# VHH binders against C-glycoside deglycosidase alpha subunit (carB), part 37

Target 1, 368 residues: C-glycoside deglycosidase alpha subunit (carB), of Microbacterium trichothecenolyticum (Aureobacterium trichothecenolyticum) (a0a0m2h8p8)
Amino acid sequence: MTALGTPIQGVTLYSFTRAFHGREYDLEGLIRKTAADGFGPGLEIIGFSSFRGFPAIDDAYAGWFRDLIDEVGLVTTSLAVNADIGIHRDRLLNQDELIEYMTLQIKAAAKLGFPIARVQISIEPDSMEALAPIAEAHGVTLALEVHADQYASHPRILALRDRYEKVGSPFLGFTMDWGATVSGFAPSLIEAYRRRGASEELLGQVVDLWNTYYEQGPPADQADHGQRFGSFIGLAARHGRPDLGIDFGINGTGLFGPARVDDWRTIAPWIKHVHGKFFGIDENGEEPSVPVRDLVKLLVENGYNGAISSEYEGWHWNYWQSPFDIISDEQAVQRSAAEAAGSRMITDLAEARTQLGAWLPNTEGAHA
Below, E stands for the ipSAE of ESMFold2; O stands for the ipSAE of OpenDDE; V2 stands for 0.75 times the mean of E and O plus 0.25 times the DockQ between their complexes.

## First folded at step 15 (VHH; framework vhh_8h63_2)

Design x6 (from v3 with E99T; at its last look DockQ between E and O 0.69; V2 from the best seeds 0.00; counts 0 for: pae E 2.6 > 2)
Fold by OpenDDE, look of step 15:
Structure x6 (fold): chain B 368 residues (1-368), chain A 118 residues (1-118)
Amino acid sequence: as target 1 above (368 residues)
Amino acid sequence: ELQLVESGGGLVQAGGSLTVSCAASGRTFSDNYMGWSRQAPGKERELVAVIYSGGSTYYADTVKGRFTISRDNAKNTLYLQMNSLKPEDTAMYYCAAYTYKFGETDYWGQGTQVTVSG
């Protein structure tokens, strides 16, 4: 029997996007607040949005950042890197250029002290295979994000899994995103639509439509996905609100994924990082749209010892509640869930550092 | 930031074909829903077609079977092939990237005019 996992509590600064946009905090300030408010010890950061000059990180800046992390008492977990092949205006990057571009980001991750680079879902198996030795050379685990509308048993994800198996590198894996396995629309999203004047009848039908698809499972193919997308658009139009159609479709087919929690078992051995995506906490202290408790249980039962980065995604539409409060409440759910599963969330910095260092592959000097 | 520039509009006879293009720059749209909308004089803007990064598509009933939305990722370009054009297809056609999912505002081009003569 696999030992029960002890996931590490963490957060992605992405959750605090509004704070950044509102200039309430700069990077340093937000890092300090994250630590002070107890959202750590795990810290995930998006590279391009957070680090000036990324992926070119000079030694002085890297030193400053590492010192800051040490000072405030956090442990860097994952750097979200981008496969932005459209960085040129005239053409997309070819394969070699992509590998080079990713290499720069991997180096940056290593320099900044991140043991994981979260790779975007757009990366192909050939690219991941090509990047494996580079990742290994720098002691950085590449964790491709499984994100709605995809899911663990999605053909593309299975292809990646199979490639990982073939390559046999411990530096290749997945970032599990909880958005792929939600159980319903977030009440706050429904409220947002309500505030935009959607009738209760329309909202009810939107929810019913999603639930219908949830019962059916993930879309069988792209045609089915398109049909589902269109059904939301049509529904909005029938109710005299075509302006809401795209939003319904995007959320209904691209953000709130209908796969079941157990689907993650398909790739559980390759999960290296987790985006604990969630959308809100209700008056009972629960996440009504994401089966957080079941997801944490699954991770624990599968011996997951990585970090769970709380990823508050509700900020897209919820401007009336504090992300800080909501994240705090969500992390409480995680802790409770882990305990219920016969384990715990790691909230101690030293323990988190030790566990992460032991659980993830590394090379000498890569994390010095 | 994503910039969108439409092209390919023009005058075409009823029953004819036309392809409009939307060149994206500054960022990839590979993870977005991309679409075409059109607005005729005195009418509201209406959604024509949408394509998702995975390749799934949506078409308005008014254009089903006649229009095809596609993308070339290598060129970072969105296309709308319009066949069997009708005078009622006359409109300014706009390219859009729907980025709400990613915490970004939608992006729109300036539009390209399509005129179908009877």
Scores: ipSAE 0.408, ipTM 0.776, lowest interface PAE 1.6, mean pLDDT 92
Fold by ESMFold2, look of step 15:
Structure x6 (fold): chain B 368 residues (1-368), chain A 118 residues (1-118)
Amino acid sequence: as target 1 above (368 residues)
Amino acid sequence: ELQLVESGGGLVQAGGSLTVSCAASGRTFSDNYMGWSRQAPGKERELVAVIYSGGSTYYADTVKGRFTISRDNAKNTLYLQMNSLKPEDTAMYYCAAYTYKFGETDYWGQGTQVTVSG
């Protein structure tokens, strides 16, 4: 018997990347907007794209950031960190160098007040194991992101789960990304293709092809994956739009992961954070591509008490709608889904702080 | 920022072979969809081959059976082995790294010229 979870409402600033890169907002402005629009209390930030000098964070900058967070009434939940071994222009990092680079980022997360570092899927199990004592020393949970084109029961993810079980550290886990369990090709992306002149016949066939693969589930093997990619390329070419072929292929076989909601049960005990990935909100106020209600129900029924960071991904192609309105509408769906599952989303700051602290492991060394 | 530099182009006789390479820097390409495209003068750019993360491949019909795309993740390098070359294969060959994020800039190299005589 598992008590029902009460997930914490939150957002990742990744959702507003177009506004940030378009200079409509700087970091402080986005943080203030996030609080003012009610997207908190939880806040996730991408470290290497947001913080000056990251991962080298001086005390004055960290003080400014923590003061701002306290002023506007948010709670830092997750810091997205970079595990890419190719960060240097002239060489790849060896394992020792990767561990050093990750250590700097874990320390930055602690200094900025983030109890979770979201780790990219590229990191190897031996490296995650090596980082566990470092994570513990700084009070920062390492949560490796499971996103498309991987999924919870993917052999690589299961190998990590088994390694986490053997290591036994509560500071290792996963970030659940809803993009792995998409149930429909995003209508907002179809609209973007339409605005680029794609015919209705082509658009209908793209959706039908994706639905065919969705019914089959994740590709059986690499050959199947390649054939699916080629089918999207060929479809575009047959309609005289070879310029859209790569786009169809990458999104149709990579971005929109066709695993089923229940697949998440295979790693549920290790889920520490959630990316509420979504692509838009339709005229009925629902997300037509991601089964948000089923996903929230699964989390509630599994006793999940961490944050769900709404992660709007449609900003890549949707230039006609405000991402701020879209986030607001998606969070309303999450709250409604939690209520329907017999629970609620935490939206109160003090309650969120208390629950997050109880949800995540704590260490004596993390309070500096 | 991912940077791509092609090399290995040149002049070859029809029926010959040539390998072009693409060195990546600034980050690993192991998590990207990588590919080769080509453009002959006065022609549209044509997708030649794609290799996915995990190693599976796609080839355009015009090169299937003659060209082989491969990657060496340890060297952060992409290859295109071109066999049984024809004059129609003459083009500037471009390396690309594709993002799954529609609307983001794909990464492209500056190209390497392949010229097939005869």
Scores: ipSAE 0.416, ipTM 0.764, lowest interface PAE 2.6, mean pLDDT 89
ESMFold2 (binder alone), look of step 15: mean pLDDT 81; pTM 0.816

## First folded at step 16 (VHH; framework vhh_8h63_2)

Design y1 (from x2 with T105K; at its last look DockQ between E and O 0.45; V2 from the best seeds 0.00; counts 0 for: pae E 2.7 > 2)
Fold by ESMFold2, look of step 16:
Structure y1 (fold): chain B 368 residues (1-368), chain A 118 residues (1-118)
Amino acid sequence: as target 1 above (368 residues)
Amino acid sequence: ELQLVESGGGLVQAGGSLTVSCAASGRTFSDNYMGWSRQAPGKERELVAVIFSGGSTYYADTVKGRFTISRDNAKNTLYLQMNSLKPEDTAMYYCAAYEYKFGEKDYWGQGTQVTVSG
């Protein structure tokens, strides 16, 4: 039997993107606030949007960052890296150039103290395999993010899992994104559409349509996915709001993934990090869109000892609530859920550091 | 940062075929929902086809069965193959990248003219 897991509480600074881009906070300010507000000990950062000059990180800057992390009492968990081959205006990266670009980011993760690099779902499996020895050499686990509109048992994800099994590297895995297993259309997004003038009748029908598809589960195939998208387009048009059709369709079939919680068991042994994606907290202090309690219970029962980085994504539309209060409330749900499952979330810094080190593979090069 | 450039438009006889292309540059191309819209003179812009990041496709009823959207992530290029063209298909065809993020601007190309004669 697998011992119960004790996941590490944490947050991704992606949750505060509006505050960062609005210059309410710079990177140092967000890190200090994360510690002060008790969102740690785990800390995830998006590399290319957060660190000046990324992936070119000099020793002095890395030293400053690591000193700051030590000062405020956090544990770096995951660095989100970029696998986009279209970064040049006039040409695409070939595979060798992509591997070089990814190598620079893996080195940056190591230099900054992140033991995990979260890799975008768009990276090709051959490229992921080619990166494995580089990850091993630098002591950085590569965790490909599984998010909507895909899910754990999606054929593309199963093919990658099978590739991981063939390669056999402990430095390859997945980041579990809770957006794949949503159980309700986000009420805060419905409120945002209401503020854009959508009628209550339209909003009710959007929710009803989404619930109909939720009961069916993920689309059976690409044609079914397209038909669902078209149904949201048509719904908006029938209410005289064709301007909302794409928003409904993309969010309803792309952001809110209707896979079931137990679908994650399909890749559970390979989960190295978790994005605790969520969209808001209701008046009862619960997340009404994401089955947080069931997801935490699944992780605990499967012996998961990595971090859960709370990832608030309602900042795109919610201007009426503080994202900091929303994160605090969601983390309280995670702690309560872990206790109900017979375990706990790790919130102690020293315990988090020890457990994260034990959870992830050791580097052979780091011992040399 | 994302830039879209269409090409391949032109004059074609009814019943003919034409492929238009959209070259994209910048970050997040393969993560974007991409699509084609069209606008005839004096008419509103209408959605023609969408391709999702995961490969699923949507087509407007007016083009279903005649048009095929595809993308080549290795070339960072979006395609629209148009078969059995009708005079009603005459329009400026625009490539678009859609964000599922609330309130952010969609990205549009300059357009490429397709004219079907009759």
Scores: ipSAE 0.422, ipTM 0.740, lowest interface PAE 2.7, mean pLDDT 89
Fold by OpenDDE, look of step 16:
Structure y1 (fold): chain B 368 residues (1-368), chain A 118 residues (1-118)
Amino acid sequence: as target 1 above (368 residues)
Amino acid sequence: ELQLVESGGGLVQAGGSLTVSCAASGRTFSDNYMGWSRQAPGKERELVAVIFSGGSTYYADTVKGRFTISRDNAKNTLYLQMNSLKPEDTAMYYCAAYEYKFGEKDYWGQGTQVTVSG
């Protein structure tokens, strides 16, 4: 029997995108706020959006950042990196160029003290295989993100898993995104549509349509995904609100994934990081659209000792509630869920550092 | 940052054909949602066609059977082949990439005007 995991409480700064864009906080301010409000110890940051000049990080900046992290008492967990092959205007990056580009980002992660690089879902098995020795050389675990409209048992994800197994590198894994396994639309999203003038009839039908797909399970292939997307577009149009169609489609198929929680068991041994994606907390202190408790239980039962980065996605449409309050409440749910599962969330800095360092593969000197 | 530039618009007679193109630069299209929208004067912008990462497509009912969306990944270009054009197809056609991760932004070009004469 696998020992129960003790996930590390954490947050991704992506959750505070609105505050950041609104210039309520700069990076330092947001980091300090994050620490002060107790959303740590785990801290995930998006590289390109947060670090100026990324992936070029000079020593002075890296030093400053590390000092700041130490000062505020947080533990860097994951750096979200990009695999965009279209960075040039005239052509796409070839494989070698992609590897080089990813290498720069891996180096940046290492330099900044992130033991994990979250890799975009678009990366292919060959690329991950090629990056494995580079990741290892820098002591950075590559964790490809699994999120809607894909899911753990999706053929593409299984292909990656199989490649990981073949390669045999401990530096390859997945970022589990809870958006792939939601149980319904977020009430706040529905409210947002309501505020945009959507009729109750339309809203009811949108919810019903999603629930229909939920009962059917995740899309079997891209054709199915496309069909589902189109159905949301059509629904909006039939109700005289084509302007909402794209939103319905994107959210209904790409943000709110209908896979079941147990689907994650398919790749559980390779989960290196977790995006605790959620959308809101209701008056009862629960997340009505994401089975947070079941997800945490699954992680605990599978011996997960990594970080759960709370990822509040409700900020896209929710302008009326504080992301800070909502995240605080969601993390309370996580803590409660972990306890109910016979474990706990790690909230102590020293313990988090020790555990993460022991749990993730490391290369001596890689983070110096 | 992703930049989109549409081209190929023009004046065409009803029943005619036209292909509009969208060249992306700075980054690739969204992995999930790439598409064309159009906006006629006095009307709301409407989604015309979408192509997904796996190659599946969506078409608005108004253009289904007449329009074909495609992409050339090597050229980082999106296309919309428009056949059997109608006056009601007259609009500014926009290329779009829809993203909901770490950018949460829809990217649009400046559009290319398509005018279909009766």
Scores: ipSAE 0.228, ipTM 0.721, lowest interface PAE 2.0, mean pLDDT 92
ESMFold2 (binder alone), look of step 16: mean pLDDT 81; pTM 0.818

Design y2 (from x2 with T105K D106R; at its last look DockQ between E and O 0.55; V2 from the best seeds 0.00; counts 0 for: pae E 2.2 > 2)
Fold by OpenDDE, look of step 16:
Structure y2 (fold): chain B 368 residues (1-368), chain A 118 residues (1-118)
Amino acid sequence: as target 1 above (368 residues)
Amino acid sequence: ELQLVESGGGLVQAGGSLTVSCAASGRTFSDNYMGWSRQAPGKERELVAVIFSGGSTYYADTVKGRFTISRDNAKNTLYLQMNSLKPEDTAMYYCAAYEYKFGEKRYWGQGTQVTVSG
C-alpha cells in the first residue's frame, strides 16, 4: 500500500489578482499578507505578471526575493511560466527558440528558488522531452497544467504522460487543476449572472445544460467541446441575452470542467503540483462547486506530498466577498479533508520545506 | 501583450463575398478561444464565429453555412470568409481572443467595417 500523502498547504498569488491589479498590494505586500494570513507555507507566483522584466532576473533581485521569502516564512513551490511562441510581431518562435525561451524561464525559476515551473497546457510532448535535460540541469520540475476543457484522461494529456514515461525523467510531470473536475457551477457565478439581469428561467436552463454535460462526461474531442460551447451561446440568444452567451460558453466549457474526480488517477503518479482551483465557500463552510474533499482524499491516497496551491478563481465575477476570507475558508476545507482521509495538510514551514525538498527531484547547485 | 489588428473590411454588394483578417502580435492567440464578433449600429455585439485550439468551430445561426472561420498558425492570423453577404451582415467586425488563465482576459482588435449594400 502506498503511504498516505501529506499535501502542503499553499496558495497561488493569482488568487489575489484583483487586489494586485487594484494596487492594494504590491508583490512584496501581497507576499507578506499571504504569510501573515497563514495561506502558506506553499507559494506559487505567476512569473510574467509578478516579476518585472521576467524572465530576466538579476542576482540582486533574486537575492532580495529569496530573503523576503525567508523572512516571511513561506516556501516557494511553483513558478508559472509561459510558452508564448508569438512574442515576436513578425513570426512565431521555432522549436529551438521556444526551447530557449523556456530555458530562460526555467533558469529564472531556479534563481528565484522555485523547484517547479508550471508549464502551459499548449506545450507539446516533443518540447517537453527537449526541455527535460534543461529542467534537470537546473533542478526545476516541469509540471504541465491540466485544466478544462482538457482532463487527465484526455488524449493529449495521455500522450504527454506516455512521453514522460518514455523519457523517464523525474523532472517532468503535471499540474493538477481542479477546474477540470468540478461538480457544478459556482453559486457565486450564477449570482453574478443574476446581477447582470439574467432571468431565473435562463439561469435554470444554464445550470441544467451544464448538468446535462456533467452527466455525459467531459467532451470527447474538440468538436464536442465546440458544440457544447455553441449550445451555451444559443441558449443565451434564445432568451434575448446574447451578451451573456460567450460568458456562459467560456465558463461552462472552459472553466468548469465536467470530468470526474477519479479521472485524476490516470496521471496521479506524475502530479507534481496542484492548483486547488475553487470558486467560493458557502455558509456551511463548503465549496459547493468543487469536490475539494474528494480531490484532497485522492491526493492523499495517491501519496501526494507536494503543494496544493489554493487558486481562487471566483474573483473574476465576485466583487462582493473578500478573496482572503474565502481562501482561508477553503484551506480549512482542505485541512479537514486531509484529516478525514487519515492524513493532514502540512502547515509548518520547516516541515513543508523539508518535505518538498525530499519529494521533488533536485540537482545539486541548481539554485546557486 | 497580445494585440489584434483586423483588416479586409469594405463595401460589398449583397450576395458578394469578403474575407476579413486578424493579425496577432505580441503573443499567440488563446489556446481556448479565437473568434469574430460583430456589432451593428444600435445593436449589441454578437459572436459570429469561433475556432478552438483543436480546430473545431462554432458559427452563429445567422451566418452558418455562409461564413467560414479559419486560422493560419504560421502567420498567426485569423480569417473570416464571408459568402452570400446580406445587408444585415453590415457591422464592425472584431477579432477576439480569450484566455482563462492569468486574469481571464479578452483581447479585441479595433475592428474592420463591413458594409453590405442592398
Scores: ipSAE 0.262, ipTM 0.731, lowest interface PAE 1.9, mean pLDDT 92
Fold by ESMFold2, look of step 16:
Formats: sequence, C-alpha cells, structure tokens
Structure y2 (fold): chain B 368 residues (1-368), chain A 118 residues (1-118)
Amino acid sequence: as target 1 above (368 residues)
Amino acid sequence: ELQLVESGGGLVQAGGSLTVSCAASGRTFSDNYMGWSRQAPGKERELVAVIFSGGSTYYADTVKGRFTISRDNAKNTLYLQMNSLKPEDTAMYYCAAYEYKFGEKRYWGQGTQVTVSG
C-alpha cells in the first residue's frame, strides 16, 4: 500500500503578476511578503519574467537570492523555464539550439537553488530525453507542465510518459496543473464578461455549453476540439457579440480543462510538482471551479510528498479582489482537504526542506 | 513578447488564389493560438481561421473549404492560403496571436490588404 502523502504548502509568484508588473512590488518585496503572509514554505518563481538577464545568472546575484531565501524562511521548489523555440524573429530554434537554451536555464535553476525546472507543455519527447543527462549533471528535475488543453491521458502526454519509462531517469517528470481538471466555469470570469456588457442570457448559455462539454469529457480528437471552439464562436455571434467569441472559445476549450480528477492516476508516479491552479474563492471560502478537495485527496492517497504551488490565474480579469487574500483563502482549503483525507499539508520550513530533499532525486555531486 | 508582421496581400481576380503570410517572433510563440481575422471597409473585424498549437483548426463558415490556415515551424510563419476568391473576401487581413490560457490578451499585426475584383 502506498503511504499517505503530506504535500508541501507553497505558492508561485505568478499569482501576483499584476502587483509585480504594476511595480507595487519588486522581486525581493514579493518574496518577503510571501514569507510574511504565510504562503510558504514552498516558493516557485518564473525565471524569464522575474530575474533580469535570465538565464544569465552570475554568482553574486545567485548568492544574494539564496541569502534572501534563507533570511525570510522559504524553500525554493520550482523555477518556471521557457521552452519557447520562437525567440528569433525569422526562424524557430532547431533541437540542438533548444537543448542549449534549456541547458542555460537548467544551470540557472541550479545556481539559484531550485531543484525543479517546470518545462512548458510544447516540448517534444526527443528533447526531454536529450535533456535528461543534463538535468542529472546539475541536479535539477525537469517537470513538464500538464495543463489545459492537455490532460494526463492525452496522447501527447502518454507519449512523454512512455519515453520517461524507456529513459528511466528520475530527473524527468510532470508538473500537474489543476487547470486541466476544472468542474465549473469561473464565476469571476463570468462577472468580468458581465462588466463588458455581456447579457445574462449569453452568459447562461456559455456556462450551459461548457457544462455540456464537461459532461462529455476531453475532446476525442483535433476535429472535436475545433468544433467545440467553433460552437463558442457561433454562440457569441448569435447573441450579437462576435467580439466575445474568441475569448469564450479560448477559455471554454483551452483554459478550463474538463478532465476528471481520477485521470491524473495515469501519470501519478511521475508527478514531481503541482500547480494548484485556481480562479477564485467564493463567499463560502471555497473554490467553485476547481475540485481542490478531491485533487488534494487524490495526491494524499497516492503518496504525493512534493509541493503544491497555489497558482491564482484570475488576476487576468479580476481587478476587484486582492490576490493575496485569495491565495490565503485557497491555501486554507488545501490544508482542510489534506486533513479530511487523513493527512496534512507541510507548513513547517525545516520539515519542508527535509521532505523536498527526500522527494527528489539526489545528485552525485551533492552532499546529503 | 510577440511581434507579428503580415505580407503577401495584393490585387487578385475573382476565382483566383492568394497566400498571405505572418512572420511571428518573440517568447512563448509555441504556446499561442494563432489566427487570421479580416476587416472589410465599413464592417467590423471578423474571425477567419484559427490554428491551435496542437494542430486543430477552425474556419468561419464564409471561408470553409476555400481557405487553409497552416504554420511553418522552421520559418516561424503562419499562412493563409485563399482559393476561389470572391469580391466579398476583399478586406484588410490581420494576423493574430492569443495567449494560450486567456483569450483577452491579444497580439495583432498591422494587416495586409487583399482586394478581389468582380
């Protein structure tokens, strides 16, 4: 039997993107606030948007960052890296160039003290395989993010899982993103569209259409996916709002993934990190769109001892609520859910550091 | 940061064919939905076609069967092949990219004019 997991509480600074880009906080300020507000001990940061000059990180800067982390009492969990092959105006990176670009970012994660690099959904199995010895050499686990419009049993994800089995490296895995397992259209997004003048009739039909697709589960193939997208486009047009069609389509077929909680069992052994993606907290203190309690229960029952980074996505449209309060409320749901499943979330710094070290593969060059 | 530059527009006779192109550059390109929209004089912009990062496609009913959207990954370029052109296809054609997870953030090119004569 697999012992019950004790996931580590944490947050990704992605949750506070508007405060960061609006210059209310700089990186140091957000890190200090994360510790002070109790969102840790786990800390996830997006590399290319947070660290100037990323992935070029000099030793002095890395030292400053690690000292800050130690000072405020956090543990670095995951660094989001960029697998974008379109960084040149006139061409895409070939595989060798992508591997070099990823190598620089893996080295940056190691320098900054992140044991996990979250890899974007677009990377191919051959590239992940080629990166495995590089990841091992630097002690950084590569965790490809599985999010909407993908899901654990998606053919592309299964191809990666099969490649991970073949390669056999403990430095390859997945980041589980809860956006793939959405059970309700986000009420705060509905409110945002209402504020843009969408009628209640249109909004009700958008929700009904999404619920219809939710009952069917993920699209069967590319044609089904495109037809669902077109259905949202057509719905908006029939209500005289073709200007909202693409938004409904992108959100309805891309942001709010309808995969079931149990679908994650398909890749459970390779889940190294979790994005606790969510869209808001209602007046009852619950997340109305993501089955947080069932997802935490699944992780606990499957022995998951890694971190869950609360990842608030509603900041794109919600200008009327504080993201800091929303994160605090969502983390309370996670702690309650773990207790209800017979376990707990790890919130103690020393315990988190010990458990994270045991959860992830060890490097030959590392001590203890 | 995505930047989009369209090209390939021009004058064409009804029944003819034309390909317009969109050169894309910037970070996160592979995670974007890409598409074409058009705006005829005096009309609102309308969606023409979308291609998803996973290869799924969508076409407006007015162009289905005549237009083909595609992407050349080696050239970081989006294409719209337009066949059996009609005077009603006359418009400024805009390339668009949408953030993968949230469609309210959009990137637009400056457009390329397609004019189809009766």
Scores: ipSAE 0.476, ipTM 0.782, lowest interface PAE 2.2, mean pLDDT 88
ESMFold2 (binder alone), look of step 16: mean pLDDT 80; pTM 0.805

